# VHH binders against EKC/KEOPS complex subunit cgi121 (cgi121): the designs that were tried, part 9

Target 1, 174 residues: EKC/KEOPS complex subunit cgi121 (cgi121), of Schizosaccharomyces pombe (q9p7j3)
Amino acid sequence: MILPLFPETQVHVFVYENVSNCAAIHEQLISQNPIYDYAFLDAATILYKKQVYSAIIRALEDRRDEQMKTKTIHSEVILSLSPKTEISSAFRQFSMTKKSKNIVVVKIDSKLTEEEEFERLDKLVEGNRVEFSDEELQKLIDFKVLKKNYKLDPSTLENPLASILSSIALRGYS

## First folded at step 2 (VHH)

Design nb1 (from n33 with S102Y; framework vhh_7n9e_1)
Fold by ESMFold2-Fast, scan of step 2:
Structure nb1 (fold): chain B 174 residues (1-174), chain A 123 residues (1-123)
Amino acid sequence: as target 1 above (174 residues)
Amino acid sequence: DVQLVESGGGLVQAGGSLRLSCAASGFTFSDYDMYWGRQAPGKGREWVSGITSGSDYTAYASSVKGRFTISRDNAKNTLYLQMNNLKPEDTALYYCARVPLYEIYRALGSDYWGQGTQVTVSS
């Protein structure tokens, strides 16, 4: 996918359900294995495609403006999903854990084509790839987790999109 | 002024145990993820173990998993590494480091690290 504000930046987003090797992937991330240079998100935290795109755009804006708080663009995506600027909290809220079953994977600035990233990532992730769509994400979301992460009350939970996007875009201003 | 001071190293026989401590000062210790690293003579630095600010997550290099245990006491501003079943290949200068406010998963460096404490394991 091409982003209007960053047309030269290649972005790939993948969704996997029923992943059986999250613990092994997590160990590779802790070991800082460069093969795993992706943003691995817990799908329980993602409700909309726009939520992921907003975090990607925010991360790319921070990189452009030399204002990244993390060492990698992929870590900056994870941070950018959070309404707070606390890095450790953002990772605990949105990053894949050993117990995760469904994940969203983001790759920015790939040296590979989308097809080659599909082939590579399918070898790393032991699960079923599904379409990156609002319909598929809504099957994987945990609304209890979403409410806690974005501090949603019951009245906003019926249509939380605007609240979530505002939390991502206005981080540090409200 | 950020300071990290390691202690607890020494000479030990293979199969023995040591407990390392790292005393932190000059910053709010409970806000930072921490890690232990090591460097053998003539070798590069190697990450050993990490722990999140609230102790809700720990991680270990495959070479030490099952033998070492990382822990922290935020009330005492102290990081620990319990080392069991030590091997000659564990011989190194062990240092503690503050994880930069970036990420625990991929940080090879640190804003600040201590001078280290020497661990020597004889065969």
Scores: ipSAE 0.000, ipTM 0.171, lowest interface PAE 10.4, mean pLDDT 82

Design nb2 (from n33 with S102F; framework vhh_7n9e_1)
Fold by ESMFold2-Fast, scan of step 2:
Structure nb2 (fold): chain B 174 residues (1-174), chain A 123 residues (1-123)
Amino acid sequence: as target 1 above (174 residues)
Amino acid sequence: DVQLVESGGGLVQAGGSLRLSCAASGFTFSDYDMYWGRQAPGKGREWVSGITSGSDYTAYASSVKGRFTISRDNAKNTLYLQMNNLKPEDTALYYCARVPLFEIYRALGSDYWGQGTQVTVSS
């Protein structure tokens, strides 16, 4: 995909369900294996495509403005999903864990096509790839997690998109 | 106030052993992943070893793997580094650090680290 404000930035997003090797992926991330240079998100935290895109745009804006709070663009995407700038809580809220079952994987600045990235990820991730769509994401979300992460009340849970996007866009603008 | 205080450094001959301790206070130690880093004179900081909050995962830099063992005692709010078969190139200031999420993003660094304890290994 091409972002209007960042047309030269290659962005790919993949969704995997029923992943059996999250602990092994964690081990590779700990070892800083460059093959695993992606943002790995727990799908339990993601409800909409626009939620992911808003975090990507915010991370790219922070990189452009030399205001990144983390060391990599992929880590900055994870931070940007949080309504607050506290790095520790953002990563505990949104990043995949050893016990994750469904994941969303983001690649920024890829030199490969979407199909080529899929071929690479299919060798790394032992799970079923599904379409990056609101329909598929809504099958994987945990609404208790979403409510806690974005401070949603019961009335906003029926239509939370605007609240989520506002939280991401207004992060750090008090 | 968050405090990390290292101890256990000293002068040791090559092939010797030392055990470093890091005493944590001012936060819930059992909620945080921890790591040990080191800095030799005139060089940048190097990551040495890390451990998750529950001790369910540990990792080591290739230069120390098989020789060093990281552990923690959450009841005592203390992090340890057992260093065996020390080499002259292990000479450095050793410091402990609290890390947001060691398992994935150790490279993000820490907002809190101690002043360090000096380890000198002679030939």
Scores: ipSAE 0.005, ipTM 0.194, lowest interface PAE 11.0, mean pLDDT 82

Design nb3 (from n33 with E103Y; framework vhh_7n9e_1)
Fold by ESMFold2-Fast, scan of step 2:
Structure nb3 (fold): chain B 174 residues (1-174), chain A 123 residues (1-123)
Amino acid sequence: as target 1 above (174 residues)
Amino acid sequence: DVQLVESGGGLVQAGGSLRLSCAASGFTFSDYDMYWGRQAPGKGREWVSGITSGSDYTAYASSVKGRFTISRDNAKNTLYLQMNNLKPEDTALYYCARVPLSYIYRALGSDYWGQGTQVTVSS
């Protein structure tokens, strides 16, 4: 995928449902295994493709401006999903846990092609790969988690997209 | 008040063995993934080995895999590192740490470390 504001940056996003090995992946992330250098998100927190894209754009802007608050671009994507700048809260709210069942995986600046990343991730993730689409994401979202993470009221729950995108874009201001 | 206290370090000859212990208090030990790290003089901190809260998974740095074994006793609130076939390159201050989230470890590191226990391996 090409982002209009960052046309030279290669971005790949993958979605897996019914993942059985999240605890094993969690352990590889602790071990800092470089093959696992991705942002692993809990799909229960992601409703729209634009939500992920907005977080990626914000992370890339922070990297361009030398304003990153975390050590890696993938960690910065996780932080950028949060409406607040509190790093620990962002990771608690959006990152994959040992008990996650459905995940969204983001890769930025891959030296591999998208097909090669698919081959690698299919070996690392024991689950069913699905299309990165709003339709598929809406099957995996937990609306109670979404409401809590973005502080949505009942009036915004029927069409939360604008509120979510504004929260990501205005992170640290509102 | 969270406390992590390491013990079991010392001076050993190359090829020898040591077992390190980390006594945890002030939090529910069984809820947290834990790891061992080390820092050699003049070097940065290096991750050595990690273990999940239920001992379901363990991981090791390539430099220690096959020689070190991480384990825990949740009833005793204690983390262990069994170190076999020690090399001079293993000389470092060894510390234990808690890791509540895998991503925060990569981004920020652990939120609590012990003071460490010194391991010196002579040639």
Scores: ipSAE 0.000, ipTM 0.175, lowest interface PAE 12.4, mean pLDDT 82

Design nb4 (from n33 with E103F; framework vhh_7n9e_1)
Fold by ESMFold2-Fast, scan of step 2:
Structure nb4 (fold): chain B 174 residues (1-174), chain A 123 residues (1-123)
Amino acid sequence: as target 1 above (174 residues)
Amino acid sequence: DVQLVESGGGLVQAGGSLRLSCAASGFTFSDYDMYWGRQAPGKGREWVSGITSGSDYTAYASSVKGRFTISRDNAKNTLYLQMNNLKPEDTALYYCARVPLSFIYRALGSDYWGQGTQVTVSS
């Protein structure tokens, strides 16, 4: 995907369901294995493609402006999904855990094509690849988790997109 | 059997350079992503740099970014680490490691690594 504000930045987003090795992947992330330099998100927290893209854009803006709060662009994406500028809580809210079943994986600044990254990730992730689409994401979302993470009230639950995007854009103002 | 043998370490002054090599045997080197790690005396292991099987992607620890360059020669089954602008903090045993490209669970992210080559940087 090409982002209008960052046309030179390569962005790939992958979705896996029924992943059986999340504990193994988590161990690699703790050991800072460079082969796992991706943003690994729990799919239970992602409802829309635009939600992921908004977090990516925010992270890229922070990198451009030399305002990143985390060490990598991928960890900055995870932080940027959170309505609060609190690194530990953002990771608890959005990162893949040992218990995750379905994951969303983001790669920024890849020198590989989307298919080459799929070849790479298919060797790391033991699960089923699905399309990165709103339809597929809606099958994996946990609305209880989404509501808690973005503090959605009943009036916004019918169409939460605008509220979620505003929360991402307004991070750091509240 | 799988073997990884590091070489090229030594004593160097701060600001100097060293080139490390890792000779791989006993497996199809071009099928595996590889990385360099290091361990200073009394400290835990830390990763330094990684490279994919086709050299399509490389990654570096923040502490070495811009100073170190990882590369490989699949025809020679050899992994390299070019280290420039060395600092006393880079003093450690440097080892290379193989990243498994199978779907079998491996908790530590590597199933084989070498004995290491010592790098000592004096101030």
Scores: ipSAE 0.000, ipTM 0.116, lowest interface PAE 17.6, mean pLDDT 81

Design nb5 (from n33 with L101Y; framework vhh_7n9e_1)
Fold by ESMFold2-Fast, scan of step 2:
Structure nb5 (fold): chain B 174 residues (1-174), chain A 123 residues (1-123)
Amino acid sequence: as target 1 above (174 residues)
Amino acid sequence: DVQLVESGGGLVQAGGSLRLSCAASGFTFSDYDMYWGRQAPGKGREWVSGITSGSDYTAYASSVKGRFTISRDNAKNTLYLQMNNLKPEDTALYYCARVPYSEIYRALGSDYWGQGTQVTVSS
């Protein structure tokens, strides 16, 4: 993917459904195994491609402006999905857990092509890759999780896109 | 008690070099990933560079990549940052930090920060 504000930055996003080894992946992430240097998101938290793009752009802006709050660009993407600036909350809200079934995986600054990253991830993730599209994401979302994470009221839940994007763009501003 | 003590900062001319050190005590240094962060006057805290416990992976902020090198000596419980080709915009308080090993490991605030060492780069 090419981002207009960051055209030299390599960005790859993958979606996996019916993942059977999330517990094993989670253990590798806790062990900080560098092979797993990706943002592993629970697909239950992601409704739109624009939601992921907005978080990536915010993370890249924070890196450019020397304002990152986390150790890696991938951690910063996870933080940037949250409407709060609380790092621990962001990871509990959006990151993959041992019980996750469907995941969204983001890679930034890869020296590998998208196909090469796919081959690498296919060895790490035991699941079915699906297209990164709004249609596929809408099959995997949990609306109760989305409502909780973005503090959506019933009146915005039918069309939450603007509220979600505003929350990401205005993250931490009271 | 966990302690991180930074040293090696100072005043240097643009284009110069400095080597920062972080002395760790009160925990098993070789078990933890470490990183360097900085905070410039009037700006927020920013991540600079990180290194895994075994030195098998390093990462750098784009603003410093190619100019700074992170390294560690686990036998001496010491983290280093070699800073070359310094620019006025590198002026900041530099601090080292331990990466927490827990359920929030990917959410990297640090559970322990040093007090920092001041780096001032004049033009």
Scores: ipSAE 0.000, ipTM 0.130, lowest interface PAE 12.6, mean pLDDT 82

Design nb6 (from n33 with R106E; framework vhh_7n9e_1)
Fold by ESMFold2-Fast, scan of step 2:
Order: sequence, then C-alpha cells, then structure tokens
Structure nb6 (fold): chain B 174 residues (1-174), chain A 123 residues (1-123)
Amino acid sequence: as target 1 above (174 residues)
Amino acid sequence: DVQLVESGGGLVQAGGSLRLSCAASGFTFSDYDMYWGRQAPGKGREWVSGITSGSDYTAYASSVKGRFTISRDNAKNTLYLQMNNLKPEDTALYYCARVPLSEIYEALGSDYWGQGTQVTVSS
C-alpha cells in the first residue's frame, strides 16, 4: 500500500504466528543488536492493517516535523500505536515480550527487498509467517488486550476501527 | 529531567569483587528495561549486561557471563551490577542506560546515559 503523504517510503510488514523464540529475540533487543532494528509488535494488540499503517503514518509525520520522541523510526511506530505519549507505557502495551506467541514486524526505509527482509527475519524468528491481512490479524488479536489498550467500552467494541484510528491520529497536541 | 547516577567503582586487585549501583530519577524506573555498558581507554562503548523491567530476564556479554550478575530494586529506583573474579581486561568506565531500539544504520545508544563510574583492576 502507498502511503499518501510518504509515497517514497519503503514499508515492509510481516506477521508470524506460533513464535517459539521471543525470549531470545528480546535478549537481542536488550543487547541493542542492530540486526534486530525492527518494530516488533505483539499481534495480540493489532486488529487491522489500517491500525499498523496509521501508526506508521503518525511516526513518519513526527519524523518529518522533527517531533520524534524516540531514537528510531521503529520505536516511534510502537509509540504511535498508543493513545498516550508515554514511551515506556506504549512499549509495555504494544511491543513483543518474551512471552509473546504471535508477532507483527515492521521495517521502514529498508534498502533490502521484501523477500530479502523475509530471508533475514526467517533466520531470527522461529515461527510461521502468514499474510499481513485483516483476516490473519483477526485470528491473533486478544480483544481484552485491545479493549484495555484503547479504553474501549462495549458499544465501541462492536466496531472499534474508527476509535482506534482516532486514538492514533489525535494523540498529542492538535 | 531524566537522570542516571552510577557509583561503586574503584581500584581493585585481579580476582576481587565490586558492586556498582545506578540511581535513576525523573522517570518511572519500573517501566524500563535497563543495561550496563562500559568503555575502556581508547575503545568504543560495549554492552555488558541487561535486565528487563520486571527482572524476569537477564542477558550478559560472553566476556562477563558467569562472573557478573545484574539485578534491580524497583522500589528504590536502583540498578546493580555485582562483579566477581575481576580481570585487568575489565578496567573501564561503567555506565548504566535505559534501553531503546536503534536503527541498523544509526549509532547504537540509549535515550539516556549516566556519567559513569571508573573501575580499575590491577594485576
């Protein structure tokens, strides 16, 4: 998908289910291994492709406007999923943990092709890659986690998309 | 403002032990994964050890595994590094840091670094 405000930005999104080595990946992230410079998200928190794209667009807007609150565009994507501006809370809510089973991985500004990124990630992630689609994401979502992260009431849970996108887009001063 | 203050360094003989502390302020310490790094004279910074916010996972550089132990006390906003069986090669400025992610083409770093505490190991 072309991002309307960022048509020249390369974006790759990968979804893995039944990942067995999240603890090992988390160790590499603590070590700040540059090979692992991706946004690793817990799939339990992601319901729609549009949710991920909205966070990416917000992160790219913040980078364009020199308003990034984190060190990297990938960390900014994780922050941008949160309705609040607190970095640590956003990472706790949305990032992969050592206990994660299904993950969404985002790469921005890669000089590698999508196939080359997959080959690289296949060496790092011990799991099954599935299509980045609403259908596959909806098999992996935890609605209790989603409700808590976006503070959704029962009426909003019937159709949460607009509420989620508004939370991402309207975060901060506007 | 975010502040990290290391202490506990000093001069010790080979085979000795030291315990380093890092006092954190200006942020919710219990929300952040933390790490210890070091920089020897004329060398770049190297990662030493990391610990998750809940202390449920720790990691160590191969050079220190089995000799150093990282721990934290979230009630006291303090990170620790217990260093045993010290070697002359461990001589460095030791600093603590809050863990960020870094891009492949960017320099590795932290959102915030402490000023460090000097550890000197004599033969």
Scores: ipSAE 0.000, ipTM 0.147, lowest interface PAE 15.5, mean pLDDT 81

Design nb7 (from n33 with S110Y; framework vhh_7n9e_1)
Fold by ESMFold2-Fast, scan of step 2:
Structure nb7 (fold): chain B 174 residues (1-174), chain A 123 residues (1-123)
Amino acid sequence: as target 1 above (174 residues)
Amino acid sequence: DVQLVESGGGLVQAGGSLRLSCAASGFTFSDYDMYWGRQAPGKGREWVSGITSGSDYTAYASSVKGRFTISRDNAKNTLYLQMNNLKPEDTALYYCARVPLSEIYRALGYDYWGQGTQVTVSS
């Protein structure tokens, strides 16, 4: 993946369905195991590839401008998905939980190739890896969760892309 | 209208004990993981301890493991931190916050809503 403003930044995004070990991954994150230095998102909250890319770009912009609100670029991606600047709300809304079934995993500044990251993550995540595509994401989304997270009304719920992207870009304004 | 009010700090001698309280209002306390963080003068914020909404899991920073105990009373909407064997390096302003336990070490303290409670440990 090529990001227009950050062409030298290595970005990998992985999607796993039917994950059975989210509780174990959650424990590793709590224990600060450095092997798990990724952004682990609940796929129920992600509808589009552009949604993830917009959050990544926002996080990278905040890092460039020395305006990160969190300690790591990966947690900044999670924050950047939220229309609000309040950290705890963003993490509650978008982070993987021990009850998650499908996840989106983001790695920024990887020291490994994409293939090596696939091999590592396939050992950590007990689920089926699927393509990072709008088609696959649309199979995993929970529209009730999406509506709550982005404050969507019925008129925008059928075609929410513009509203979601505006919410990410205007974080803290609306 | 989320509000968190910390209390229980004070001046204590090395080897002493203090119990901090955090009174929560404006949200359903029993639905949220809670944690304690601290900031010493001239230093960045660091996490100290966290507890899940149901008290089924707790986590501690290595610097306080075995000396501090986190607990909560969901009926009273109150979070506690029992601090034993206090050291001069524990001197800091202590804050409470709500954040998923998996992310507590990544927070920079921008979600701290209270004024904090000052703990000063003399040598």
Scores: ipSAE 0.043, ipTM 0.434, lowest interface PAE 5.6, mean pLDDT 84

Design nb8 (from n33 with S102L; framework vhh_7n9e_1)
Fold by ESMFold2-Fast, scan of step 2:
Structure nb8 (fold): chain B 174 residues (1-174), chain A 123 residues (1-123)
Amino acid sequence: as target 1 above (174 residues)
Amino acid sequence: DVQLVESGGGLVQAGGSLRLSCAASGFTFSDYDMYWGRQAPGKGREWVSGITSGSDYTAYASSVKGRFTISRDNAKNTLYLQMNNLKPEDTALYYCARVPLLEIYRALGSDYWGQGTQVTVSS
């Protein structure tokens, strides 16, 4: 996908359910295997496509402005999902864990064709790929996790989109 | 003063073993996850292994998995790397590092590194 604010940046987002090898993937991420250079998110934390795109746009803006707080664009995406600028909290809140079962995977600045990225990632992830859509994400979300991560009260939980997007866009000002 | 001091390096023949130690001082060792990294002459830094503060999780680079074992003794403020079946390709300066959480090493790196201990493996 092409982002209007970053038309030269190639972005791919993949969603996998019933993933059986999250512990193996987590070990590759900890060991910094370059083959696993993606943002691996726990799908329990993602409710909307716009939530993911807002975090990607924020990370790309931080890279453009030379104000990234992390060493890679993919770790910056994970940080950008958080309403606060504390890196370890963001990773605990949004990153895939060895116990995760459903994941959202983001690739920025792919050196491969779209078909090659799909084939490569399908070999790394032992799960069922589903469409990146609000409908599919809403089947995988954990509302208790969402409420905790964005500090949503009962009045915002019924329609949380604006609150989530504001938290991502205004991180560091609120 | 935060300090990390590596020791135990040396010259060994291929197939041999070495045990590296990293002595930590000036901070609460049990609050930090720890790493071993290495740098060969003329090459970039390579991550080798990591261990959580409670020793409940360890991770290894593919090049050393099955041959190296990371461990720690929180009572002695010491990190260890047991290196078995050494190869000439393992020749490098080995250094230890601290981080608040293993998962963020790729994002932040470490706020303190030791000076390193040299390991040389002959064929």
Scores: ipSAE 0.022, ipTM 0.477, lowest interface PAE 6.3, mean pLDDT 86

Design qa1 (from q49 with E101D; framework vhh_6qgx_2)
Fold by ESMFold2-Fast, scan of step 2:
Structure qa1 (fold): chain B 174 residues (1-174), chain A 124 residues (1-124)
Amino acid sequence: as target 1 above (174 residues)
Amino acid sequence: QVQLVESGGGLVQAGGSLRLSCAASGLTFSEYAMAWFRRAPGKEREFVAAISYSGGNTFYTDSVKGRFTISRDHAKNTVSLQMNSLRPEDTAVYYCAADYDSLFGTWSPEYDYWGQGTRVTVSA
């Protein structure tokens, strides 16, 4: 996908369910292996496509404005999902763990096409790729995790989208 | 109940060596990254070294690289810190920590479990 405000930036988002090798992927992430330079998110934390896009846009805006708080654009995406600016808390809340079963993978600034990234990721991720759609994400979400991460109350749970998006957009200003 | 118990601290002269050990119980040890942190008098807690749950990756703060070695023993549920060429500035209380959700590239992550600490004093 091409974002209207960032037309030169290649963005690819992939969703995998029933992933069996999250522990091995996690080991590669903590070693900072450049082959694994993606944002690996726990799908239990993602309810909407717009949630992911909002975090990507915020991360790209912070990079453009030289305000990134993390070392890589992919780390900045993970941070940008959090309503707070605490790096360790954001990673604990949204990043995949070795016990994750379903993941959302974001690639920014790829030199590869979406199809080529899919082929590469299929070699790294032992799971089933599903469509990046609200319908598929809603099958993988953990509403208890979502409620805790965004501090949602019962009145916002019926339509949490606006609350989530404002939390992402206002990160660092509240 | 999770418990981390440190041992091996003591008084040593500059240039000497100490081996710290941390025994973990109440958790599936092979699923946790293990780390050592220290807090010197009048200073904040700082990261020293970490080892991944598999033992395949180790991480060190710059001031201890080449002098300290972290290792783990899955059969004994222990993590160890071999400290060589000790300096007076290494004087601190050393804490063992365990983290299930260890983060890539973070040298000071918030850890799930902490030990009570073991004191290391390096004299001039």
Scores: ipSAE 0.006, ipTM 0.279, lowest interface PAE 10.3, mean pLDDT 84

